# VH-VL binders against q9p5m9: the designs that were tried, part 40

Target 1, 257 residues: q9p5m9
Amino acid sequence: MAKVTGLPEFEDLHTKRKWMLNHMAAAFRMFGRNGYNEGTAGHVTVRDPIDENTFWINPLEVPFSLMKPSDLVHINSDGEIIGGSKMKYNTSGFAIHYEMHKVRPEVICVCHVHSIYGKAFSALGKPLDMLNTDCCVFYNNHGIYFDMDDVISMPEEGRRTAKGLADYKAVLVQNHGIMTVGTTVDEAAYLLSLMERSCQIQLLIDSATKVGERKHVHPTRAKAIRENADNPVGLYTAQQPNFLYEVACSNGELEII
Below, E stands for the ipSAE of ESMFold2; O stands for the ipSAE of OpenDDE; V2 stands for 0.75 times the mean of E and O plus 0.25 times the DockQ between their complexes.

## First folded at step 22 (VH-VL)

Design TP1 (framework fv_ebronucimab; at its last look DockQ between E and O 0.47; V2 from the best seeds 0.00; counts 0 for: pae E 10.7 > 2, off the site)
Fold by ESMFold2, look of step 22:
Structure TP1 (fold): chain C 257 residues (1-257), chain A 121 residues (1-121), chain B 111 residues (1-111)
Amino acid sequence: as target 1 above (257 residues)
Amino acid sequence: EVQLVESGGGLVQPGRSLRLSCAASGFTFSSYAMNWVRQAPGKGLEWVSGISWNSGSISYADSVQGRFTISRDNGKNSLYLQMNSLRAEDTALYFCAKDRGIQLWSYFDYWGQGTMVTVSS
Amino acid sequence: QSELTQPRSVSGSPGQSVTISCTGTSSDVGGYNYVHWYQQHPGKAPKLLISDVSNRPSGVPDRFSGSKSGNTASLTISGLQAEDEADYYCSSYTSSSTLYVFGTGTDVTVL
């Protein structure tokens, strides 16, 4: 088993693209293994390292658990397929994700899934409480998009979601689920799984209130934990056990670059 | 554009009450903590009170604890400060300030122009 | 008391650098990276200049920079310009029930 620690550097951008696509496919397999899949729902967009105004997205009909780098679809900012697989993809999902990439050019990856606890918690219309130290990466670092029940275009939906995201790492999309962003695929994917688990834990704690009173992490400590934990290199590194596991389970369909 | 408009200031005798309002627009008011900050004439800034996005956390400066009550109405995009038992030292320009965060642990990225409260006989 | 200590005034000629200190304790400036700076021109509301010790918001010129060492935070204005003439306040989170404390304020004069 090869050890991959720290953020790699590439002299050849085509090698960087191959690395990125393998990590993107692995993130989908991890989402599938964790049960974040739901039919054709959910999508990840990743900014191309060679042409930064173009993006990679998952095809509509490939299961998360079976995702390969060769299944991924290369699209331009207008949503036209320009490379990769020629399979259909969620054009509405891209329109929404593109607005986040546009207002935050440093964002490489946007993840969105319809996972159970993220959906459940998003229906409450409130942010996470700091009830454990792992959740504190989201302290003053996640937002809310409130669905207004009006009829709007997908680009406008994306712009409203981006306002809820602000300069944070995550946004709860009311009645829909979770979105996370990162400067790597691994950062965004790790944050997604962490936010899903944070939603689950809070719902469990709230259902157990007859046992005892909830104890919050003090704001001073929560802010300090966020400053340490909201670290792109650290979050990339934290995802590597998941990446390596999915590579090992892929029967050679994923590669370590 | 983010706008914060304070109102309700004026001349008030010591021991009386006054209610300040702040109307917010140009951002999702219910997603952010809000604060009141005051500045006595010719003096520096003093944080007065803050309230989290859902009113679940509220804090006051020692100088106003027990006399002032902060509140918000997320349905009306409005922040309030009920000021009771006013004293001469409460004379100040009162600013409404938007917190960067949803809790009271961040900084104030947008400020209103303030409303003047004068407490004198 | 709870106030952070700043010099009453500093001055410099156009193009010079000036530095404003903000001194607290281990319970505020020394204990956390929640030190912020605000600029206030005469008759105007304060505006955010620096957040979290050294972060410059969009629209703030890069001649403004912040740092911290021990219990003292510093704001540096390099290449001083006439429009930088204003009052400057630091702020910090405190572990007390007051949550936030401002510095005493510094009047910057461009000569």
Scores: ipSAE 0.000, ipTM 0.475, lowest interface PAE 10.7, mean pLDDT 88
Fold by OpenDDE, look of step 22:
Structure TP1 (fold): chain C 257 residues (1-257), chain A 121 residues (1-121), chain B 111 residues (1-111)
Amino acid sequence: as target 1 above (257 residues)
Amino acid sequence: EVQLVESGGGLVQPGRSLRLSCAASGFTFSSYAMNWVRQAPGKGLEWVSGISWNSGSISYADSVQGRFTISRDNGKNSLYLQMNSLRAEDTALYFCAKDRGIQLWSYFDYWGQGTMVTVSS
Amino acid sequence: QSELTQPRSVSGSPGQSVTISCTGTSSDVGGYNYVHWYQQHPGKAPKLLISDVSNRPSGVPDRFSGSKSGNTASLTISGLQAEDEADYYCSSYTSSSTLYVFGTGTDVTVL
């Protein structure tokens, strides 16, 4: 079973890489299980632990639910495939994510999906309201990118998205979807799923306003919850049940490292 | 470096209007709530108004409610305060103050140097 | 309550410790752990000194500390230095009609 008391430590960076890739594949399977697949849209980038100027990204043609560590593509900062699978990947997606990695060097993982409720809520062009305790990790800790009026280059879009992200853990891209960041794959993946569910919940509540007035978590309480919840170890730990579930269902394709 | 530069202050008679501006730089302006805080000569600080990142939430102090209007232009990295029906008690140095977060309810981590508004007959 | 109550002035010699109190009600200081402190030198803009009762931002010397008990928050300046001579204001969220309330301000003098 996965350790839940802290982040794992590795003396061998190759083992760490293997660990990261398995968790990355598991994250995709979770995304698939949650219905986040939209054609070839959506991607995750992970900074390589051995060569930190290189990244791992998912291929275009593999469904999220079938993602294996061996499917992941190793690319350099120029987008050239240098290892892993040789399948095609979303070059535009990488261009955007790369800019985010540059602006936030501490970020190891960037997640982006075109999920139903993220797309729906992002079309409203507003941040989440604090309507439950679980979403309070995003209290003053998520941004929005809404400057999509012009045709711009992918790197420019990445830079603008990064501005929306600011120093937060998530950004709602207006009319597009959700992006999250983390110091581990698990952190970013958990936050993405949480953001999606938070969007869903808010849309449900907003749709129910005729039967009652929505109640907000008080800002002071929301802040306290964020301060407690927004830590790398806790967020990693929060993802472990999902990880273990995917491992159990993988028929040996995912490995606990 | 975060910079906030207020402008638009001056001498005005009671009942007149004045519009203050705050030019922001050194941070992603659209990602933060902004506030106006004023300080009468020789007096303490008084919060005047706040506006969230997308203007979705706006709040005023009771003393200025109905007379002042806060607004922002994220494309211009600018914050504004339209002051109508000015009174002598509105005489103060008006500070532009950056909020810690995208929403109100946080603290002010950066302040401008202020612009002086004097309301006198 | 329109303002939080602070002593008008406090003074100390270099190297001494001084404490500034900020007293409110259960609707502001006592109700939340959301008290902040600002330092203002003459002719200058306020500067964030302490956030969230006791959090010290980067660049603020460790001789500044904050605490709270009941309806009273406190700012303590240990090892008082000449440059600490300034006005200090507390602030808090309030559940009243006004979103934020400031303290009356305290003039700190270094003797």
Scores: ipSAE 0.015, ipTM 0.539, lowest interface PAE 7.9, mean pLDDT 92
ESMFold2 (binder alone), look of step 22: mean pLDDT 92; pTM 0.931

Design TP2 (framework fv_mosunetuzumab; at its last read DockQ between E and O 0.01; V2 from the best seeds 0.00; counts 0 for: pae E 12.1 > 2, off the site)
Fold by ESMFold2, last read:
Structure TP2 (fold): chain C 257 residues (1-257), chain A 120 residues (1-120), chain B 112 residues (1-112)
Amino acid sequence: as target 1 above (257 residues)
Amino acid sequence: EVQLVQSGAEVKKPGASVKVSCKASGYTFTSYWIHWVRQAPGQGLEWIGWIYPGNSNTKYNEKFKGRATLTADTSTSTAYLELSSLRSEDTAVYYCARGLQLWLGEFDYWGQGTLVTVSS
Amino acid sequence: DIVMTQSPDSLAVSLGERATINCKSSQSVLYSSNNQNYLAWYQQKPGQPPKLLIYWASTRESGVPDRFSGSGSGTDFTLTISSLQAEDVAVYYCQQYYSLPTFGQGTKVEIK
């Protein structure tokens, strides 16, 4: 028994894995449709529901827009490919994502892309301002990661990124892009698209300040919006229109489990 | 598919400079690190440095800092190594190699190599 | 710098026999958080650039014959060619990428 809206329940973990992989592939297709792709950059890791010490990641060379569940790579905590596609994946990127999963065991999914507006805004070294009600999910709920340029090892980069994430749902990785986390693929993917759009909107507003002054959402209201909007079931549900659209466009390559 | 094509062999005098090019094709140039590695005749491999063409950041082996300059031209998908104050011990084949998305990684594709000979 | 030391410098092996190359790092290249060894092996034939064989210490690159295998962890690593072929005559290098890249000095493999 599964639901299209709200968080589905599965008693069979193999069915849950199949559901997860379809949602993971759909998230990539949505990212591709939205233009978040940049060559082989961008990675999603998802904790396996059957063996929680193992993870699924995208292969390096499959376009986001063409991702299938069968393209996804199953890797163990050592980074060795143990199933799924045998395609090459970004092993250094996994090391960074693994630090997030380790620090926050409740995190099922980590998303990272080099999308245009997230990358542009990340170069400013400052947090998002609460300029509309949708971005208030990030009120006191996103961090900044600095100082990438002095890292000389992958474990150190991962630890620094995890520090910037703190207990938040998102981090702006300075000069690099955005990263979001969630307890489902859909939660993390929705937050990613929302953060990208929030960066775009703020850049547009800031470029228009000669036309008029910015109006912030009052901090008390922003906090209340965040407390209501930052919930896993709601964020999962918010992603379902994107998921269903990608399934419909997939010519049967994705399925609703 | 992925190709890295380097400029031709060079003969230089001690104290001169050399600039080796590495033209990339078959992939998104700004999404991968380009590393430079050299190999003296009959000897092993020595890492020189990397450049990330996406933001022009560079990192150098301390042995070459101050003498090596790595640059990239994103409009032509070409990376460059310039090595100054050449000595006879700089005689080597110079390779460019592609790294994965992070600056520390394995090298999956290599250029054909450029022989630089430094002699009086 | 992490120093990579290979042994032997050279070995001669009969066709169809096993060749074993060892590589030792001056400090661990194992990242304990993901339990992964940041080690690669390359093959270099005369007049050619190096070719990636193995990464993550034991993962074979696409198109590499399964007679090539890597093993080891931490500071001690091994490349094994289970049944040496004539086309395997080359110099083999280990390389760490835990920090700034460094290579072993190379091991020349020849047919006896």
Scores: ipSAE 0.006, ipTM 0.473, lowest interface PAE 12.1, mean pLDDT 86
Fold by OpenDDE, last read:
Structure TP2 (fold): chain C 257 residues (1-257), chain A 120 residues (1-120), chain B 112 residues (1-112)
Amino acid sequence: as target 1 above (257 residues)
Amino acid sequence: EVQLVQSGAEVKKPGASVKVSCKASGYTFTSYWIHWVRQAPGQGLEWIGWIYPGNSNTKYNEKFKGRATLTADTSTSTAYLELSSLRSEDTAVYYCARGLQLWLGEFDYWGQGTLVTVSS
Amino acid sequence: DIVMTQSPDSLAVSLGERATINCKSSQSVLYSSNNQNYLAWYQQKPGQPPKLLIYWASTRESGVPDRFSGSGSGTDFTLTISSLQAEDVAVYYCQQYYSLPTFGQGTKVEIK
């Protein structure tokens, strides 16, 4: 059963690593289930709990829905494969994420996908409006990255993306999609899915303005909701139904640890 | 009102360990870094490390790796610094401080300090 | 690690006169993407912890008198007290947070 009162604690960091990798694989399966696949685009990086200067990333050729812990690639800060799967990974994606990890050392997980509504909404070059209580976790807690017209190196793109992310939990990359961060894989993954749905909902509302005026959550209330919702334990807990679902459907490929 | 309240002064022998506490209040404990800085008598400021209570992730000054251990108890909003294998050179006032911004940021609130004296 | 060097080590200034403290970093603490300098100034009085005065090189912390100002960019920074008051007697430190935090050695400001 998923823990709902706190984050799991581990006496052994190897067990913690295994836990992280299973949740990482489950996150991908959820992404696949939600239809976030776009070719080989999209990737998740997770800081290793044993050697915190190294990271785990997904391979290029494995569909999100088929992701297993054993498919994940262990890489150092130079991008060299040091363990896990020997499959190729998105080196550009890592270069971008690595800059974000450097700027946000508390971040354990960075998620990025090329999902439909994230891409669509990001093309508007505006932040989300607080149009429901669920999205209020993003009230003054998401950024936008605009600098997509320049031909720049991937590390520079990472630095600029990090600028857009600032100290927030998410960033809308203009004409590109969504990135989220978390202190757990589950936090980042939940926020990614929530951001995607939030984009979808706003696009629907904005398309329905002929039948009624949209109403905003009051800023004071939105702030209060964010302050209550934006915590590691709550956001981890929020992802557990999704995690458990993927475990149940995995035929033993994912484990509850 | 943000407050950081530290434990009282300690006197230790060389080779012993000391554990200093820092109780935080007035803000979300799991959303900010707690940094530890020490100051030897009549000397400047030396950064020891940080902990992020949100996930208990830590970073240490290389000088203190292996001797310093940072922990945080979210149930009591208390951060701890444990320093082992104490030496006379470890005699100092130890401060906890709240960190802001990216790349470890500046420190806007400080504890009152804890004097740790190491003497034979 | 970025090394911070202050000058002078000590400064005596008459009441009402300007006090100027310099700080140099071994490498730039300016982030090109946001054009911010990751530099702070602190005031420390005897028996007290440091008090944040300035961050982002030139932004005053809340409650800090306007006679305190920070300037500079890249590797060279200055803290200025436009009109020194008796309560300003203290040791002042610069600190970079572009990377792992490091402090200057401090500058003692006294009344002449």
Scores: ipSAE 0.023, ipTM 0.587, lowest interface PAE 5.0, mean pLDDT 92
ESMFold2, look of step 22: ipSAE 0.006; ipTM 0.527
ESMFold2 (binder alone), look of step 22: mean pLDDT 93; pTM 0.940
OpenDDE, look of step 22: ipSAE 0.006; ipTM 0.491
ESMFold2, fold request of step 30: ipSAE 0.000, 0.005, 0.006; ipTM 0.408, 0.442, 0.447
ESMFold2 (binder alone), fold request of step 30: mean pLDDT 93, 93, 93; pTM 0.939, 0.939, 0.937
OpenDDE, fold request of step 30: ipSAE 0.010, 0.000, 0.013; ipTM 0.504, 0.472, 0.527
ESMFold2, last read: ipSAE 0.005, 0.006; ipTM 0.472, 0.433
ESMFold2 (binder alone), last read: mean pLDDT 92, 93, 93; pTM 0.937, 0.939, 0.938
OpenDDE, last read: ipSAE 0.000, 0.000; ipTM 0.490, 0.475

Design TP3 (framework fv_axatilimab; at its last look DockQ between E and O 0.09; V2 from the best seeds 0.00; counts 0 for: oily loops 36.5%, pae E 15.0 > 2, off the site)
Fold by OpenDDE, look of step 22:
Structure TP3 (fold): chain C 257 residues (1-257), chain A 121 residues (1-121), chain B 107 residues (1-107)
Amino acid sequence: as target 1 above (257 residues)
Amino acid sequence: EVTLKESGPALVKPTQTLTLTCTFSGFSLSTSGMGVGWIRQPPGKALEWLANIYWNDDKYYNPSLKNRLTISKDTSKNQVVLTMTNMDPVDTATYYCAHSWLQLTGAFDIWGQGTMVTVSS
Amino acid sequence: DIQMTQSPSSLSASVGDRVTITCLASQSISSWLAWYQQKPGKAPKLLIYAASSLQSGVPSRFSGSGSGTDYTLTISSLQPEDFATYYCQQYNSYWLTFGGGTKVEIK
């Protein structure tokens, strides 16, 4: 099994690509396992390690739970399929994600799903409260995109979403769902699942306000936790149990690189 | 329309504490995404950020001045208060409060007119 | 903290001139940069945010560009009302920092 003491290093970029695609497929399987699949909605984009002007994206027709590395589509910056599975993908989704990749060049992976609690909480149009230590990675480290009442182009929506994302790791899109970013697929995927759980937890707490008053993590502590937790290595490591689980359940369709 | 106005003493003696109040209208610090910041500018010099406060009571300070600064809000009065201890003549400046919101994430779109504070014996 | 080096500190120009002001960050600020205009005795006015987004009500002759550590404010055709001091400000960190300013004077 792979060491979880840091980010893996590769001497060969083709091997790195294979690694990324396996982790990308595993992320989708995790999303499926967690119930994030909503029809053909939701997509993940990953910047290719060999040609950094190109990206990988999931096809529309493959359920998250069945995603394989070979199902993933390789596209250029114009959205043309240049490799991979050749299946159809969400062109609007890519248009939005591409704008985010442009403004945040360090971002390797953008994740977006229409999950239940992300959709529910995003309808409130407010940021998360720091109600537990796990969500503190998002302390002043997540944004909100509010401008959903306007009829705009997909690139413009991407630009506006990017503004909401700012330099943060996540953005709540009002009445829509969650987007997260990372320097690895695992970072972005872990943050997405964490954001979803955080939304769920807050909704539960908000529903229980008659039982007792909400207690917030102290801002100084929240900040300290974020500063410690919001690092690429730690967040990658946090995803590894999920990755290994999916590998174990994949019947050889996923592999440890 | 968003408006902000600074108020406080025009003259402070060295070692004394400066208390400035920002009274604003057109927005509320009970509204998600809203923030107010303080920025100062010595005569003929560049702008310097001092502190920010947000709707959720999160506070951020200029690390070089953190030990001297305290920022607080009274949402019911639409006021933000900044205190700065141990004032020195070098702190002589025009002090501004300014509005920010989540989509700007650190930029200030509306400013008060500023209040001149002179530190002198 | 992130240091913002603004250049030039001052320049002289005529009405109709193209004016360019540069801001260099000590590290990447991921396009989280704002530009302000300040006239004597007045508060700063926001011109541009997110490096290239024009604030509402600001004339189109103002534009911002750049990425990483290098950013530029451009006035395509200087107007009489544009003689002022301009500041850049990064907000990639919650430690907000301003550039040293650029005074645009009449030639």
Scores: ipSAE 0.000, ipTM 0.485, lowest interface PAE 13.7, mean pLDDT 92
Fold by ESMFold2, look of step 22:
Structure TP3 (fold): chain C 257 residues (1-257), chain A 121 residues (1-121), chain B 107 residues (1-107)
Amino acid sequence: as target 1 above (257 residues)
Amino acid sequence: EVTLKESGPALVKPTQTLTLTCTFSGFSLSTSGMGVGWIRQPPGKALEWLANIYWNDDKYYNPSLKNRLTISKDTSKNQVVLTMTNMDPVDTATYYCAHSWLQLTGAFDIWGQGTMVTVSS
Amino acid sequence: DIQMTQSPSSLSASVGDRVTITCLASQSISSWLAWYQQKPGKAPKLLIYAASSLQSGVPSRFSGSGSGTDYTLTISSLQPEDFATYYCQQYNSYWLTFGGGTKVEIK
């Protein structure tokens, strides 16, 4: 656990996969520590660095806080288990996530959790307001999946969610929660925690409107902040303190590659 | 209530630059998610989208007209301005401005009454 | 560059008829489609957004359906006030496109 560095490069794709799986497990432990878990709900999919038509997902019954790289499940585009732990996983969640990966090949990781503030805010059916500088990474960079009151297949639900995501980094899934994407596990995981905090902060501010009028970050400043903050290397780096902490707490179950 | 009103010259000579102003009320372009678009309709013909501007100053132009169009906003005056260069008789049309809401993502829920612009000598 | 093709360009129908207007996109637009009604001498009025969502104040006889590239507007029981031209519009991309219009004439 010596140093936080920029985005690593790997010549050996099997080493890259091992790095990715350790970071994926650490992201789950961070989610568990932060209280984003909800029973068996929540899933993260990561595109495999060796066979980019295949994906890794969390098993259904392993607690977020205890996730190990060896618990992760390797699946193909049809949802068939082809490697990893061979444990049961959320097939409906994969069907939805797969549509995002399909439409946006550059997306390596899709995160979705049933966290409290993300769920609460998603019920309002509106985007986040730019009420502080930290949430400005989501300025014109998050969307909404609206409830259309029809019964549809999981692939169609995924396609509609992907439309709400558009070319953004995040989507509020109406009445459900939040979903983030990234070109690394760390990017997507950091954005997830940031969006959860942004929802919490906005709900607190909106609850306090009798105390005073809220102030928005000016759109030109919000755009400038987003342009600086929405970059893969910066967001990867922002997650490294969380990753290192989870490695330190893992009693050797997680590794720095 | 949201209202929009187009203003500008009714007659423009060929090659001149048309400047149209959309003055609106009931919303602000400083509010996240808000936008204004311009659409035209030649007499007896279909609607043609021209340009959109959003609260974040993002601007989008019809690709076939991109080199002739400029859109800008003055948030303090609740105005959006469209300029179109090198006018030609084929550009004779009714010009509308319309409210766009980011949740609708580019559909236009409230339209101005329109202003007729004739291009001739 | 998403082209929208409406069909038919014109139709005649009687009061009480079910009327269907079709809009075909040159590529998938994922239900990001709006329908507008325009009466002579007036600005267009939004009827349907997101392919099937009815705009506030629009009578329930109007409905929208479809997915992918194929979309329809249906008037379940045509009324005299429905004489108008109808336009579809995609907003799947930042570059917006209208269909050519369908003129509905009361026979």
Scores: ipSAE 0.000, ipTM 0.419, lowest interface PAE 15.0, mean pLDDT 88
ESMFold2 (binder alone), look of step 22: mean pLDDT 91; pTM 0.940

